# VH-VL binders against q96il0, part 70

Target 1, 167 residues: q96il0
Amino acid sequence: APERGAERRDTAPSGVSRFCPPRKSCHDWIGPPDKYSNLRPVHFYIPENESPLEQKLRKLRQETQEWNQQFWANQNLTFSKEKEEFIHSRLKTKGLGLRTESGQKATLNAEEMADFYKEFLSKNFQKHMYYNRDWYKRNFAITFFMGKVALERIWNKLKQKQKKRSN

## First folded at step 3 (VH-VL)

Design k2 (framework fv_cixutumumab)
Fold by ESMFold2-Fast, scan of step 3:
Structure k2 (fold): chain C 167 residues (1-167), chain A 120 residues (1-120), chain B 108 residues (1-108)
Amino acid sequence: as target 1 above (167 residues)
Amino acid sequence: EVQLVQSGAEVKKPGSSVKVSCKASGGTFSTYSISWVRQAPGQGLEWMGGIIPSLGTTNYAQKFQGRVTITADKSTSTAYMELSSLRSEDTAVYYCARDQGYTESPFDYWGKGTTVTVSS
Amino acid sequence: SSELTQDPAVSVALGQTVRITCQGDSLRSYYATWYQQKPGQAPILVIYGKDNRPSGIPDRFSGSSSGNTASLTITGAQAEDEADYYCNSRDYSGNHLVFGGGTKLTVL
């Protein structure tokens, strides 16, 4: 049997941690950290009079959260897998087993691990650049819709003032 | 299961343009990037460019800059590659391939290829 | 245009070990990915991220990297391994993908 995982991992699990927010919350609720991404999910409050535009903004924010959760879950899994593979490869090269006589996992010293960390960071540079690019594009879209929602609320407030003056 | 289904073979005259399609199924189209790679008869593989549909960003090989346009339609999960000002040396099999859009991301799935023949 | 260089042909006897090499300065910064292509077929991924194998690729395939050189090793070559092998990585700028010229493996 291969000592390294033979299976290719293309994507992290798509599901975020499921949590039970308080019923009838009047504000956003923050959940516990996701098992894989280690990020806290946000449950967005839905007002009774939510407009279609407000719903579009909220769904865009939810989609962005899910994308962000998936990215970091994938990154964390990739890091863990490559770290295990690096440690295993180096121990095999030294003729050492994966566990000590006491049954604990064998480890590498700080100098050997520094090589792995430097390699991992440099090799993932482009991945982080694509993440940042997508992050900025998504935040631009969110800001744009926030602006539209703000204009809608201003317009509704102006209409309300006119109605109050007419009555 | 993930599949990339490409459009059928094309025969074109020099100076015209060709547009090849690549329809993705079985996976989430927007979470991956799609690249186009060509291979002239008896020659090696040549990367032309790619697109990340979720971002709308494209990246083209210098050799094809100005002649190639890569687009994506998220509603139909279809990527397109249009090559203009066709020459006889553009005769090749054109492949679409999926990658994860990051450094050293492998092409884990390939279309079967579309043969484009440029002749008078 | 010689960003990644491969020998055009290599031969190996059945059951023996063969090493296919890819050379380029960008390989100091990026790992090579390896693809196998048989006549009339699309390429398939055999090695990525230095020495990772996709599901379904036999353990006789392995990768290595040192300096500006990446290698694909087939330990105990089989007749079915006869194919063209391409390395793939990034160019000097890191902005574009480039393929090596390909190596035709003949299994004798």
Scores: ipSAE 0.000, ipTM 0.467, lowest interface PAE 16.4, mean pLDDT 79
Fold by OpenDDE, second read of step 4:
Structure k2 (fold): chain C 167 residues (1-167), chain A 120 residues (1-120), chain B 108 residues (1-108)
Amino acid sequence: as target 1 above (167 residues)
Amino acid sequence: EVQLVQSGAEVKKPGSSVKVSCKASGGTFSTYSISWVRQAPGQGLEWMGGIIPSLGTTNYAQKFQGRVTITADKSTSTAYMELSSLRSEDTAVYYCARDQGYTESPFDYWGKGTTVTVSS
Amino acid sequence: SSELTQDPAVSVALGQTVRITCQGDSLRSYYATWYQQKPGQAPILVIYGKDNRPSGIPDRFSGSSSGNTASLTITGAQAEDEADYYCNSRDYSGNHLVFGGGTKLTVL
């Protein structure tokens, strides 16, 4: 019997982003979708002369990304687990095995699965409400700091132009 | 302020197991990862593994694979590290550390360490 | 596993500049994180990313990277800077963390 190679369960990294752009990058990089969250990670560029405001914005964006990655990774794992448990429970209740006579994984029909989705959404409604609230707060903060950084950049450009005119 | 409070010193026999706890306070336990790092007397830091409590996902250093188990209880904001089949070489200070989740900044807060002594 | 290498010991005169270097292939992809450890204490984060200092870390500490190397620079070393310094990075997979062997800094 061929030893089924133990599928190395790729454990989620302790960090949110597995994607590392080239060091010479002068822009933000978007990685492939994360296997758990299905969200594309963004690696934020760090300018050499990053201002404190730019740094704060970058950190806030990073934190928000991490928060989103963790939320959706957890949600997807929970969903997958509960879905599997639901399917198993329903099949058992029907007196059906986990595999069909053809050896395929037994599945429930769309109508039966609709009950699962309804229940899952109901159960997680509060969690999603909190997520949405926090998502808006975080994005508002990001937008606010983006505005501040933009103003700072304009101001710095104006100062540089004045200095060039005075010399 | 975030604090990581670890369990007290342990003295264990070879072949036994030790379980060290790390309780986090002052922050959101669920949004961070907790790593375990050990340091043998007069030696460097050695990463053992980590857990993301919100996900229940763990990563282990290859050296400790099969001997170390890292768990977390979200309700108590406590992470655990269990090391089995203890050897004299496992005598070390064991630290828990919080990972911010960024690749660039893995450990911003550390526990004070737990001394584990493995002696016959 | 990606290994990080450090010089085991370096010395610096008081008020002078010292550079502690970490080398490893993973450093081509990831920034090094630097920790300071004094005897009997837990490590303290001093530098992370390209050149980021946590709050409470003096501005005399700075970080740099080039190729497969990362460096911690202390400009104007103080007596309190005498400690062990460890670099840390992720491996190529991003799933594991690795420490350098540590560098003992002596301030003369």
Scores: ipSAE 0.006, ipTM 0.558, lowest interface PAE 10.7, mean pLDDT 85

Design k2a (framework fv_cixutumumab)
Fold by ESMFold2-Fast, scan of step 3:
Structure k2a (fold): chain C 167 residues (1-167), chain A 120 residues (1-120), chain B 108 residues (1-108)
Amino acid sequence: as target 1 above (167 residues)
Amino acid sequence: EVQLVQSGAEVKKPGSSVKVSCKASGGTFSTYSISWVRQAPGQGLEWMGGIIPSLGTTNYAQKFQGRVTITADKSTSTAYMELSSLRSEDTAVYYCARSNPYEKTGMDVWGKGTTVTVSS
Amino acid sequence: SSELTQDPAVSVALGQTVRITCQGDSLRSYYATWYQQKPGQAPILVIYGKDNRPSGIPDRFSGSSSGNTASLTITGAQAEDEADYYCNSRDYSGNHLVFGGGTKLTVL
């Protein structure tokens, strides 16, 4: 019969598997998209009595996620605001109201909206360039610390073997 | 507020086994890790092992390997600790404790403890 | 022999500062977590991840670590702080949890 995954039997030391994925990487949970950023948050697995390196890595990942969420939430709000202002401005110059006689929101054609998109992208080019630069820097730092944590795990296993042999 | 409710006190004979339950209420059971910690009268705390119900993974302290079995039932939000081949030295208060590995480290919620007495 | 070593007892005068220490080789690699236990009660988490306090724990409690030693400091000890204090960390392999022997704090 299929297992639910919650009930397992541990084996005696001689029968125990020695292949296990890293706990802190394999146990992360992904949540639903944020209302404003439209990005899915990651809930990071925190091991008991974490090491200074594990804590630094986790906080760096959490801080990077918060930074990323705030950037895109702000960008999306700015886009929406400027889009509405552009539409309002163009309708006013044409002598049109903000809503049709049927009460629906008045809109611009695709050609007119293309002008807005190109202007918005050009205006925000430098901002997005700096975002990409910082995103790369943050992910490089995260990768670096992931390597340091992996090395720490190796050294601790080596220490375990030495202590088992001599004491 | 999350609470851990443990089963009642047990009196057992040497050589028998005991199974203690720990029911989580108020929170999401599947996102937590549950540890079992015992304390003999007048003695210190001793970690026995733990389970991550969402993963089905268990980890046992070397001293208890082969005698302790920790399980979880997600449908009832209940973790269990079974200790076999009981001896008088197993007389202790047995605690379950949860940690939220997605919020912080540390066992932040504890059951009130279950007293297990091993006597002839 | 013991993974984590604590002094069995320490005393402090009301309003004074006390430092409870925990020593072990694994503390060079892993932070200590601290628990407070009063007679007949379950332990309470006091400090985790070196120096973080859970909600509801007074700011007079702080943690520190250096080399193979972790410390719990109570600045301005109160009568209600009289309890047993346990350090907790991972063993040298990083796979299992271990407790220190506990320190009984008496507030005079």
Scores: ipSAE 0.000, ipTM 0.562, lowest interface PAE 10.9, mean pLDDT 81

Design k2b (framework fv_cixutumumab)
Fold by ESMFold2-Fast, scan of step 3:
Structure k2b (fold): chain C 167 residues (1-167), chain A 121 residues (1-121), chain B 108 residues (1-108)
Amino acid sequence: as target 1 above (167 residues)
Amino acid sequence: EVQLVQSGAEVKKPGSSVKVSCKASGGTFSTYSISWVRQAPGQGLEWMGGIIPSLGTTNYAQKFQGRVTITADKSTSTAYMELSSLRSEDTAVYYCARGTHYSDLQAFDIWGKGTTVTVSS
Amino acid sequence: SSELTQDPAVSVALGQTVRITCQGDSLRSYYATWYQQKPGQAPILVIYGKDNRPSGIPDRFSGSSSGNTASLTITGAQAEDEADYYCNSRDYSGNHLVFGGGTKLTVL
């Protein structure tokens, strides 16, 4: 369950955070960590004369960021929920309340939590393997398009230099 | 909000092929998976396979490998499912469904209304 | 047969609690998702990632998982909850999705 009382304009737990960069920014901006994914979103600068290839690269990077944010927001939320369920279950088994005598949230020691971590890792092993595979595929595609954009920019600079030499 | 719009009902002869379309209306499916799930009359749900358009990857259920092909056209935000060598047992409603997170067990938050395919001589 | 096993039918009285179960060895490694299907309609996602509810799903629906068993619980069943319920997860290899056989819930 996400934090109750959060701002109405906050993105869903699986969404990307929004923020406003300073006026007249000419470069990418890195925002604060998303409260659910704990990852910093990047706000991409859009050049006035962006080529179709540059647009394709930017959109690919934006889509990859959204996918990455959604994965980790959901994973973190699931971990938090299962951890609390496990703690509540163990405390109930011991005949203890959900809060200590001092009013603090009751917790289990590291030794007692080992079983939970083992179960969580086991359940999520394949999910994390798929994430890693997809992450590498996405980064390979991004690198490929970055190379194409770099070649386009070199070609454009070369054409400009040739025109200057002709004068 | 995003909807999945499927093509209309089909009546096919045994041995032929059918190709069903699924168009994302009001958005794109680039960061999501699209899966195909069928349901024969009075029977349960059966996953056939899926595609992740942004990566160009497909995954097919063992039962349908060699007979099913799933493709996507990113320019029209449309996914397709083609099933070949049709038999009477392929008579079913075919659903397309969007996975909410690429790596999140392909939980399907949005479903098309279904396309009825009848295989009859 | 199905790698995920569900009882074919279950009944509950209006306002009472019912639990629908799904069993399979793959559930030791992967979460179950749950879908509700009413006659003539497409399925609707009810629970994903063990116990997460999509927006618009009533809080009377909850999920749980232990060992090789996943459960969907409806606390205070309503007439409109009468439907078929399907669990869904990955097969033992983790490469394919499989559905349980479905459970028909009758609200008396």
Scores: ipSAE 0.000, ipTM 0.477, lowest interface PAE 13.3, mean pLDDT 79

Design k2c (framework fv_cixutumumab)
Fold by ESMFold2-Fast, scan of step 3:
Structure k2c (fold): chain C 167 residues (1-167), chain A 120 residues (1-120), chain B 108 residues (1-108)
Amino acid sequence: as target 1 above (167 residues)
Amino acid sequence: EVQLVQSGAEVKKPGSSVKVSCKASGGTFSTYSISWVRQAPGQGLEWMGGIIPSLGTTNYAQKFQGRVTITADKSTSTAYMELSSLRSEDTAVYYCAREPSFYGNTHDYWGKGTTVTVSS
Amino acid sequence: SSELTQDPAVSVALGQTVRITCQGDSLRSYYATWYQQKPGQAPILVIYGKDNRPSGIPDRFSGSSSGNTASLTITGAQAEDEADYYCNSRDYSGNHLVFGGGTKLTVL
C-alpha cells in the first residue's frame, strides 16, 4: 500500500498546512483538523492503474479541497484577529486590563460584541456569497466527472464480462 | 440564561400558510444564527433553513426553496418561519434552534417546538 | 435522502458499551454533531466537533471520526440513555445541513 501525499511543507500564506497519510495506506485517509481552517483534509489514494479521467477527477477534488481549506483558514484567522483587536480596543477605552486577576483573558459582554459581529458579517457578505456560488460550481464539476468515471468503470466491467463469456 | 420561546400550536387547512415565531431571551439575538428544523410524527429531524439576524442572510434547504421564508425582527428578538402551500405531509413539530457558529455546525439551545396540523 | 446514513435501531445491555455510526461522503470534510431525543421532547446536543461535550453531558458520551464515518460511543450505558440519536452535518455541497435518519437505542 503506497504512501501518498507531500512531506510537510511550510504553511501556505493563508495558514493552510499539509500532512502525510500513514504508510501502507491503500485507501483515502482523513487527517486531523487543520489548525486554521478547522476542516479535516482528505489524502487521496492513487491507484497504480489510474486512468487519465480518474486522475482529472482526483486532481479536481484535491484542488477543491485546497481551495476550501484556504478559504476557511483565511476567514477564521481574520475573524480571530479582528475580534481580539476589537476587544483590546474596547477594554482600553474602559480603562481595564487585558487579563483578569486569575490570569484569564478579559472579555466583553454579548451586547458589546454585537456591533463587531454585525460589522464582520456585513463586511464579509459578498465573500461568503461568492464562496457558496463557487462551492456549488465545484461540486457540479466533481459530480459530472464522477459520472464519467462511473461510465468508464461500467464499460470496463462489460468488456471484462464479454471476455469471460467468450472463454 | 438562554431561552427560545415558540408560538402556540396551529391547525391549518391544505393550501394555506403558517407562520411560527421564536423569541430569544437570555443571550443577544444578533450574535447567533437561528435554524428551523421540523419533525413529522414518528419521523426523523429535517433541517429547513436558517437566518443570521444581524445580517438578514438566509439559507434554505432545497426541498423547501420557494415555499419557506425565514425572517427576523431584531427589535423584538424574534425569528419567524413561514411555510406556504401547506399539504397534509407538512403536519409536524417545528423547532427553532440557536447556532453559536456563524456557519451552522451546532445547535446548542432548542425551542420546545410548535405543533402544526394540516387537515380539513 | 441517503446523504447521512444511520442504522435504524441498536441495543445495548445496561453498563455495556455501544457505538452508533453515521456515514456520508460529506463527513470526509465536515464533523458530525450528535443529538439525543426522548419522546415528546426537543433534541439536546450531546457531541459537537470531533469529540466535544457541552456542559452537563456525562463523560460516558464520546465522539470519533474516520474517513466517511462518524461515531457516537456510550461507555457504560445507563437506562436514561434510551433515546433516539441523530447525527447532523453539512451536505456534499457544504451549503446545507442534513440530519441522519436516526438510531433508536434500546437499553436492555
Scores: ipSAE 0.000, ipTM 0.463, lowest interface PAE 13.8, mean pLDDT 78

Design k3 (framework fv_cixutumumab)
Fold by ESMFold2-Fast, scan of step 3:
Structure k3 (fold): chain C 167 residues (1-167), chain A 120 residues (1-120), chain B 108 residues (1-108)
Amino acid sequence: as target 1 above (167 residues)
Amino acid sequence: EVQLVQSGAEVKKPGSSVKVSCKASGGTFNSYAISWVRQAPGQGLEWMGGINPIFGKANYAQKFQGRVTITADKSTSTAYMELSSLRSEDTAVYYCARDTKYSGQPLDYWGKGTTVTVSS
Amino acid sequence: SSELTQDPAVSVALGQTVRITCQGDSLETYYATWYQQKPGQAPILVIYGKNNRPSGIPDRFSGSSSGNTASLTITGAQAEDEADYYCNSRDTTGDHYVFGGGTKLTVL
């Protein structure tokens, strides 16, 4: 269909789903949040005259996106699973069922959930530390290559002007 | 369940190369890195390097840089460690281990080890 | 040598508490991970992060850290705890893993 927002779902190497913009797009495209990671993926436009340096930058950005999607998909699944297990365990200890009389999922109050959040954050401290470290390293590399691409484009324009004037 | 199955024992001559394999099962390969750790007889553990199979990126300990090559084959869910220019001091048990640094449990599952003996 | 320092041996009487220590500059930034190794076997993860136990590891095992020192504590040591214990962390750059020299625990 010729509707805006037409997309395909493809599987990334990490097993995380991906979207694809319309084929004739000449711009980068930002999709809806991924089901598992809750992050918006970017699909990159590939120009016909892409330089090796531009290709390297694009691939680095794509690889970083896949890494980030995989981390958050796994984090969200782990959080949801452990939260559900904690709630079930506490309800069982209190002698309560998993559902209310109205058929809604039984929940714990904010004070009871505070123990879970504190434990979850403490348990995942080292994981988040490694993630943040690698996230900074990846963003530094991307910024560095963005600078190199910018300089290449300036240099190419200067070369083009010189050729036109030399005849 | 996570399982790492390593190749069998090797006996090598000095100056040769050895290539040890580590086959992952139970969903380990696509989501996590694989590290290689060795242990000489009666000695401690020594990290050699690791690879992220998703991106094909390998990282090596300085001591082994230039002698070790770590690779991964996603089609067979297998990681490899090749050590060249073997010396008698390379005689050791070589382990592969799942590296879940992003899950906060680095080196959480280990293979049973592959004994490599370098003898004249 | 390793950038992480452990005493080579320690002893504990059955049922008593023992503390195994690991020291290194990287421990200011990264928590130690602890592994148990019995003769002829691969290492087993016993503590990760500051003080987390994998499923199946007894609650008598605990971890702590302060400054450049990390400790593994076994409260009420049992005969099956006799093994070599290794600490592991990242180097100061965070790019490589570094193991301590290992501590042989004897349960008397």
Scores: ipSAE 0.012, ipTM 0.553, lowest interface PAE 8.5, mean pLDDT 81
Fold by OpenDDE, second read of step 4:
Structure k3 (fold): chain C 167 residues (1-167), chain A 120 residues (1-120), chain B 108 residues (1-108)
Amino acid sequence: as target 1 above (167 residues)
Amino acid sequence: EVQLVQSGAEVKKPGSSVKVSCKASGGTFNSYAISWVRQAPGQGLEWMGGINPIFGKANYAQKFQGRVTITADKSTSTAYMELSSLRSEDTAVYYCARDTKYSGQPLDYWGKGTTVTVSS
Amino acid sequence: SSELTQDPAVSVALGQTVRITCQGDSLETYYATWYQQKPGQAPILVIYGKNNRPSGIPDRFSGSSSGNTASLTITGAQAEDEADYYCNSRDTTGDHYVFGGGTKLTVL
């Protein structure tokens, strides 16, 4: 049974939990979804004999992850804020309070919220276009370096086999 | 290349406040956190706190809790550290440094430091 | 708060190997990060993670860890390696950074 390394839920009291795998990790770790981005962070394993190409690939993956985490964290925060403002403004316009008679948070119906989603998507369309463009660019670069690393590994294996045949 | 440009040296009286700025260039400011580290003359490095500009929330070292405020302006790619109730012991060089949340490469770029002198 | 402890000073002969150690409870969980600082300069990241060097850091710098200890090793010390070296880690909560007291390296 693989020892389920105790995910010490570092319940960071400060709410900014940084996922950090234990030192004994010999593989990539996937953390729980980040509370802001809702993306699962990956902590990349660093081999002892990491080649410069492997290092470059790892750095690109790390940078891309940071970029994605920050983008979606910001997007989700903006979305949540604007959604709340929209709800409040619409409720006010309707002469409704922020709470129902039962004390529950007042909400809008699906049709009313459809307007919000449409407006939000329209407003953020360019931002999403740039994100998609950059996402493809980054992933293309990662894929390219993955190919280079694969070739390097094949070459190194061939060299090792030749050296073993010569001895 | 990532650069962190800090505000100039400050001379302050005891009991006053100082606000140091750190402007980031050459990278995606919003993708990283900024940490503040100080160093008193002839002393070691001391982490004060850090902020992720996206979240707007800062973490602080316990020693500075209540006296330090770290903020960030995403529009200008600038982080700020304000230290209040200054004492002579707060005389130090204050550094900003770039931090990452997930890459495991902490404090990889540093500002040149801002000297804050607290004198009567 | 988890404290990191370093020897205040170490010496090494030119071309020899020196190990600077850092000890602390947080190092059982987290990797140490090592910084070099020369007089009047900002710290420079030299080692992070298991044994990672940033770009521009010579291969003579290496990192290791065992138990609650981390070590920076300089193999073949050069005159330019004379500096203060600080270990850093997350605290036991993972939310804060902690620095060691620093080690002054003298190259003889």
Scores: ipSAE 0.020, ipTM 0.633, lowest interface PAE 6.3, mean pLDDT 86

Design k3a (framework fv_cixutumumab)
Fold by ESMFold2-Fast, scan of step 3:
Structure k3a (fold): chain C 167 residues (1-167), chain A 120 residues (1-120), chain B 108 residues (1-108)
Amino acid sequence: as target 1 above (167 residues)
Amino acid sequence: EVQLVQSGAEVKKPGSSVKVSCKASGGTFNSYAISWVRQAPGQGLEWMGGINPIFGKANYAQKFQGRVTITADKSTSTAYMELSSLRSEDTAVYYCARGHEYTPSNFDPWGKGTTVTVSS
Amino acid sequence: SSELTQDPAVSVALGQTVRITCQGDSLETYYATWYQQKPGQAPILVIYGKNNRPSGIPDRFSGSSSGNTASLTITGAQAEDEADYYCNSRDTTGDHYVFGGGTKLTVL
């Protein structure tokens, strides 16, 4: 395997917060939740004897993580922005200020917020449908390759047993 | 680092097909997706499709489905784009571009382009 | 499914700031990537992953994104920045890539 380069200090290309796995990593490392997506990033361990099939699986999982992080970071930002705009608009319509007498942020009750959630879900229906479709496609592919890797490892173990018996 | 070397210019007659090659040199071909993008004279960039050499799965833009075939040969680190049933409006510069190992949506580097002219 | 829309042309005076905008439904889900193309040359990646620059791209280039809109900003435009600029992203299905129509930047 090629020697690992210098420790990466840049933000990940997908916009995920930078972090580094422990130096003594013999397994995948799971980081803290990303500020924007609320998803935990995974740094994948690269074995010295990684097969081409294992590399395919790892890269599929890494690409899926980037895709998933981008989706949820943007979804969360859009939701927060539109929620604030909706609350502000409704408070203005009622002739109410943005802050209560105690200085707390003014809010809407659950019945009023139901309109926002309904509109948000309807507006984003196609986006969520495509996300779910891709999510299932990716998980099917990952499961498929996991199965192939498992079979490869079983075959390799059988080869080792054969060699030991042949002694 | 990785450089994409494309095949030479082609002049084709209407109704024929053309196959353009894109060879990756310096680096691991298997780690990167390859996309094909064309540009007609004075027009914008148009994504045609791409392939991930590791998985061998090709994905095509709707406009080109049925006419374009994208393949890759891992042993020679070469990707191919074949466009059939050529028309005069297929006259364009055809680029290949590499997607990054972990961020395949980012195309870098690009080949220098292959000019395909379709004329009688 | 969704096309990315760019204004076909924009002008900026030397040393001034210009913003090139890209709009499309898919930008609410996927970050825009920006490419610079000069006559007779292949495109060059200038911004990716919302606001990251590849090695060799001047720090005057920056990206931003809000809702269905992504922008490329050049702060203190130079003569060598005169080029066509293209935005790129996944379409709404996530399966395909789509380029914007391109914006021709003229540096006066």
Scores: ipSAE 0.005, ipTM 0.525, lowest interface PAE 11.4, mean pLDDT 80

Design k3b (framework fv_cixutumumab)
Fold by ESMFold2-Fast, scan of step 3:
Structure k3b (fold): chain C 167 residues (1-167), chain A 121 residues (1-121), chain B 108 residues (1-108)
Amino acid sequence: as target 1 above (167 residues)
Amino acid sequence: EVQLVQSGAEVKKPGSSVKVSCKASGGTFNSYAISWVRQAPGQGLEWMGGINPIFGKANYAQKFQGRVTITADKSTSTAYMELSSLRSEDTAVYYCARVSQYDTGKPFDYWGKGTTVTVSS
Amino acid sequence: SSELTQDPAVSVALGQTVRITCQGDSLETYYATWYQQKPGQAPILVIYGKNNRPSGIPDRFSGSSSGNTASLTITGAQAEDEADYYCNSRDTTGDHYVFGGGTKLTVL
């Protein structure tokens, strides 16, 4: 099917953002990207009279978010560290300094960096497969509990409808 | 420091059951899955099963399905392994070991010291 | 369920290089992890992923993999490396862990 009005990301032209959560809120809210993971945290609304089942779902979602955040923070740190080590090692092998005469960091060309990217992807292939599998399992569990919460809410509404008939 | 502290040695009769505990400290309990691995005298390591504390869901090796029950108590940061219908071949050292939920490619990075279970007739 | 096969024993002379191998169908999909166990002690993780070392593991330990085979290499073996070495991987479903039978390393 043809698509018009594709969903677009809202990007600030200035590149400067300030996060300020609403003073009052009855819904979840989203924070700025984490420096290390590049993911935006979601802070979950806690309703009055939260049921034990609703609490389980919320905690599951919160811990899945924390797991996801920490995974990508570690992955990004590892990538940056290994990239710098690779560049320094290759420059040393060529007898070149770590910085140019202008004081900028010395870099490798695209062909040389392709070797690093291939090795990094290959080395981390299994890690990403485990991540995808665990993400799928966690999302399946979240969906299951969402279904249970929905059924609880439907049952409560039917119960109240029955009570109104009895009046 | 990350520590997994296991309960003391047990001597059991054939046909009975044994319940071993593993208390986690030094990290957040809900960030780790706990597995149980046994080793019979002079034999290799054998994975029995594990539990994810956030879901409370346990997974078991086929050999132990129906005989082993793994549970977790988040309030005390303690995992349990109960093995029923004990036989002499269940005589082994039983280890608990953690799997980080944030780095699943690095399983069993910390182990308990082991609990010796002896089944004697 | 997948099985992982290791040779039961291997020997190396002090200061020499030794390679311990692990074979199994699951290794086509999942990298092996390696554990060192000394008598009366719990195992310790020495290599995970393809070739990653935990903090505190000497750089003489390295890992490699090709097809259905994973290897642990100790370059310049020391007396303290004498131990049992176990490989581990997930089964084909990814839900269960499977250990190899273990390899006893003797440093002569």
Scores: ipSAE 0.000, ipTM 0.511, lowest interface PAE 12.4, mean pLDDT 79

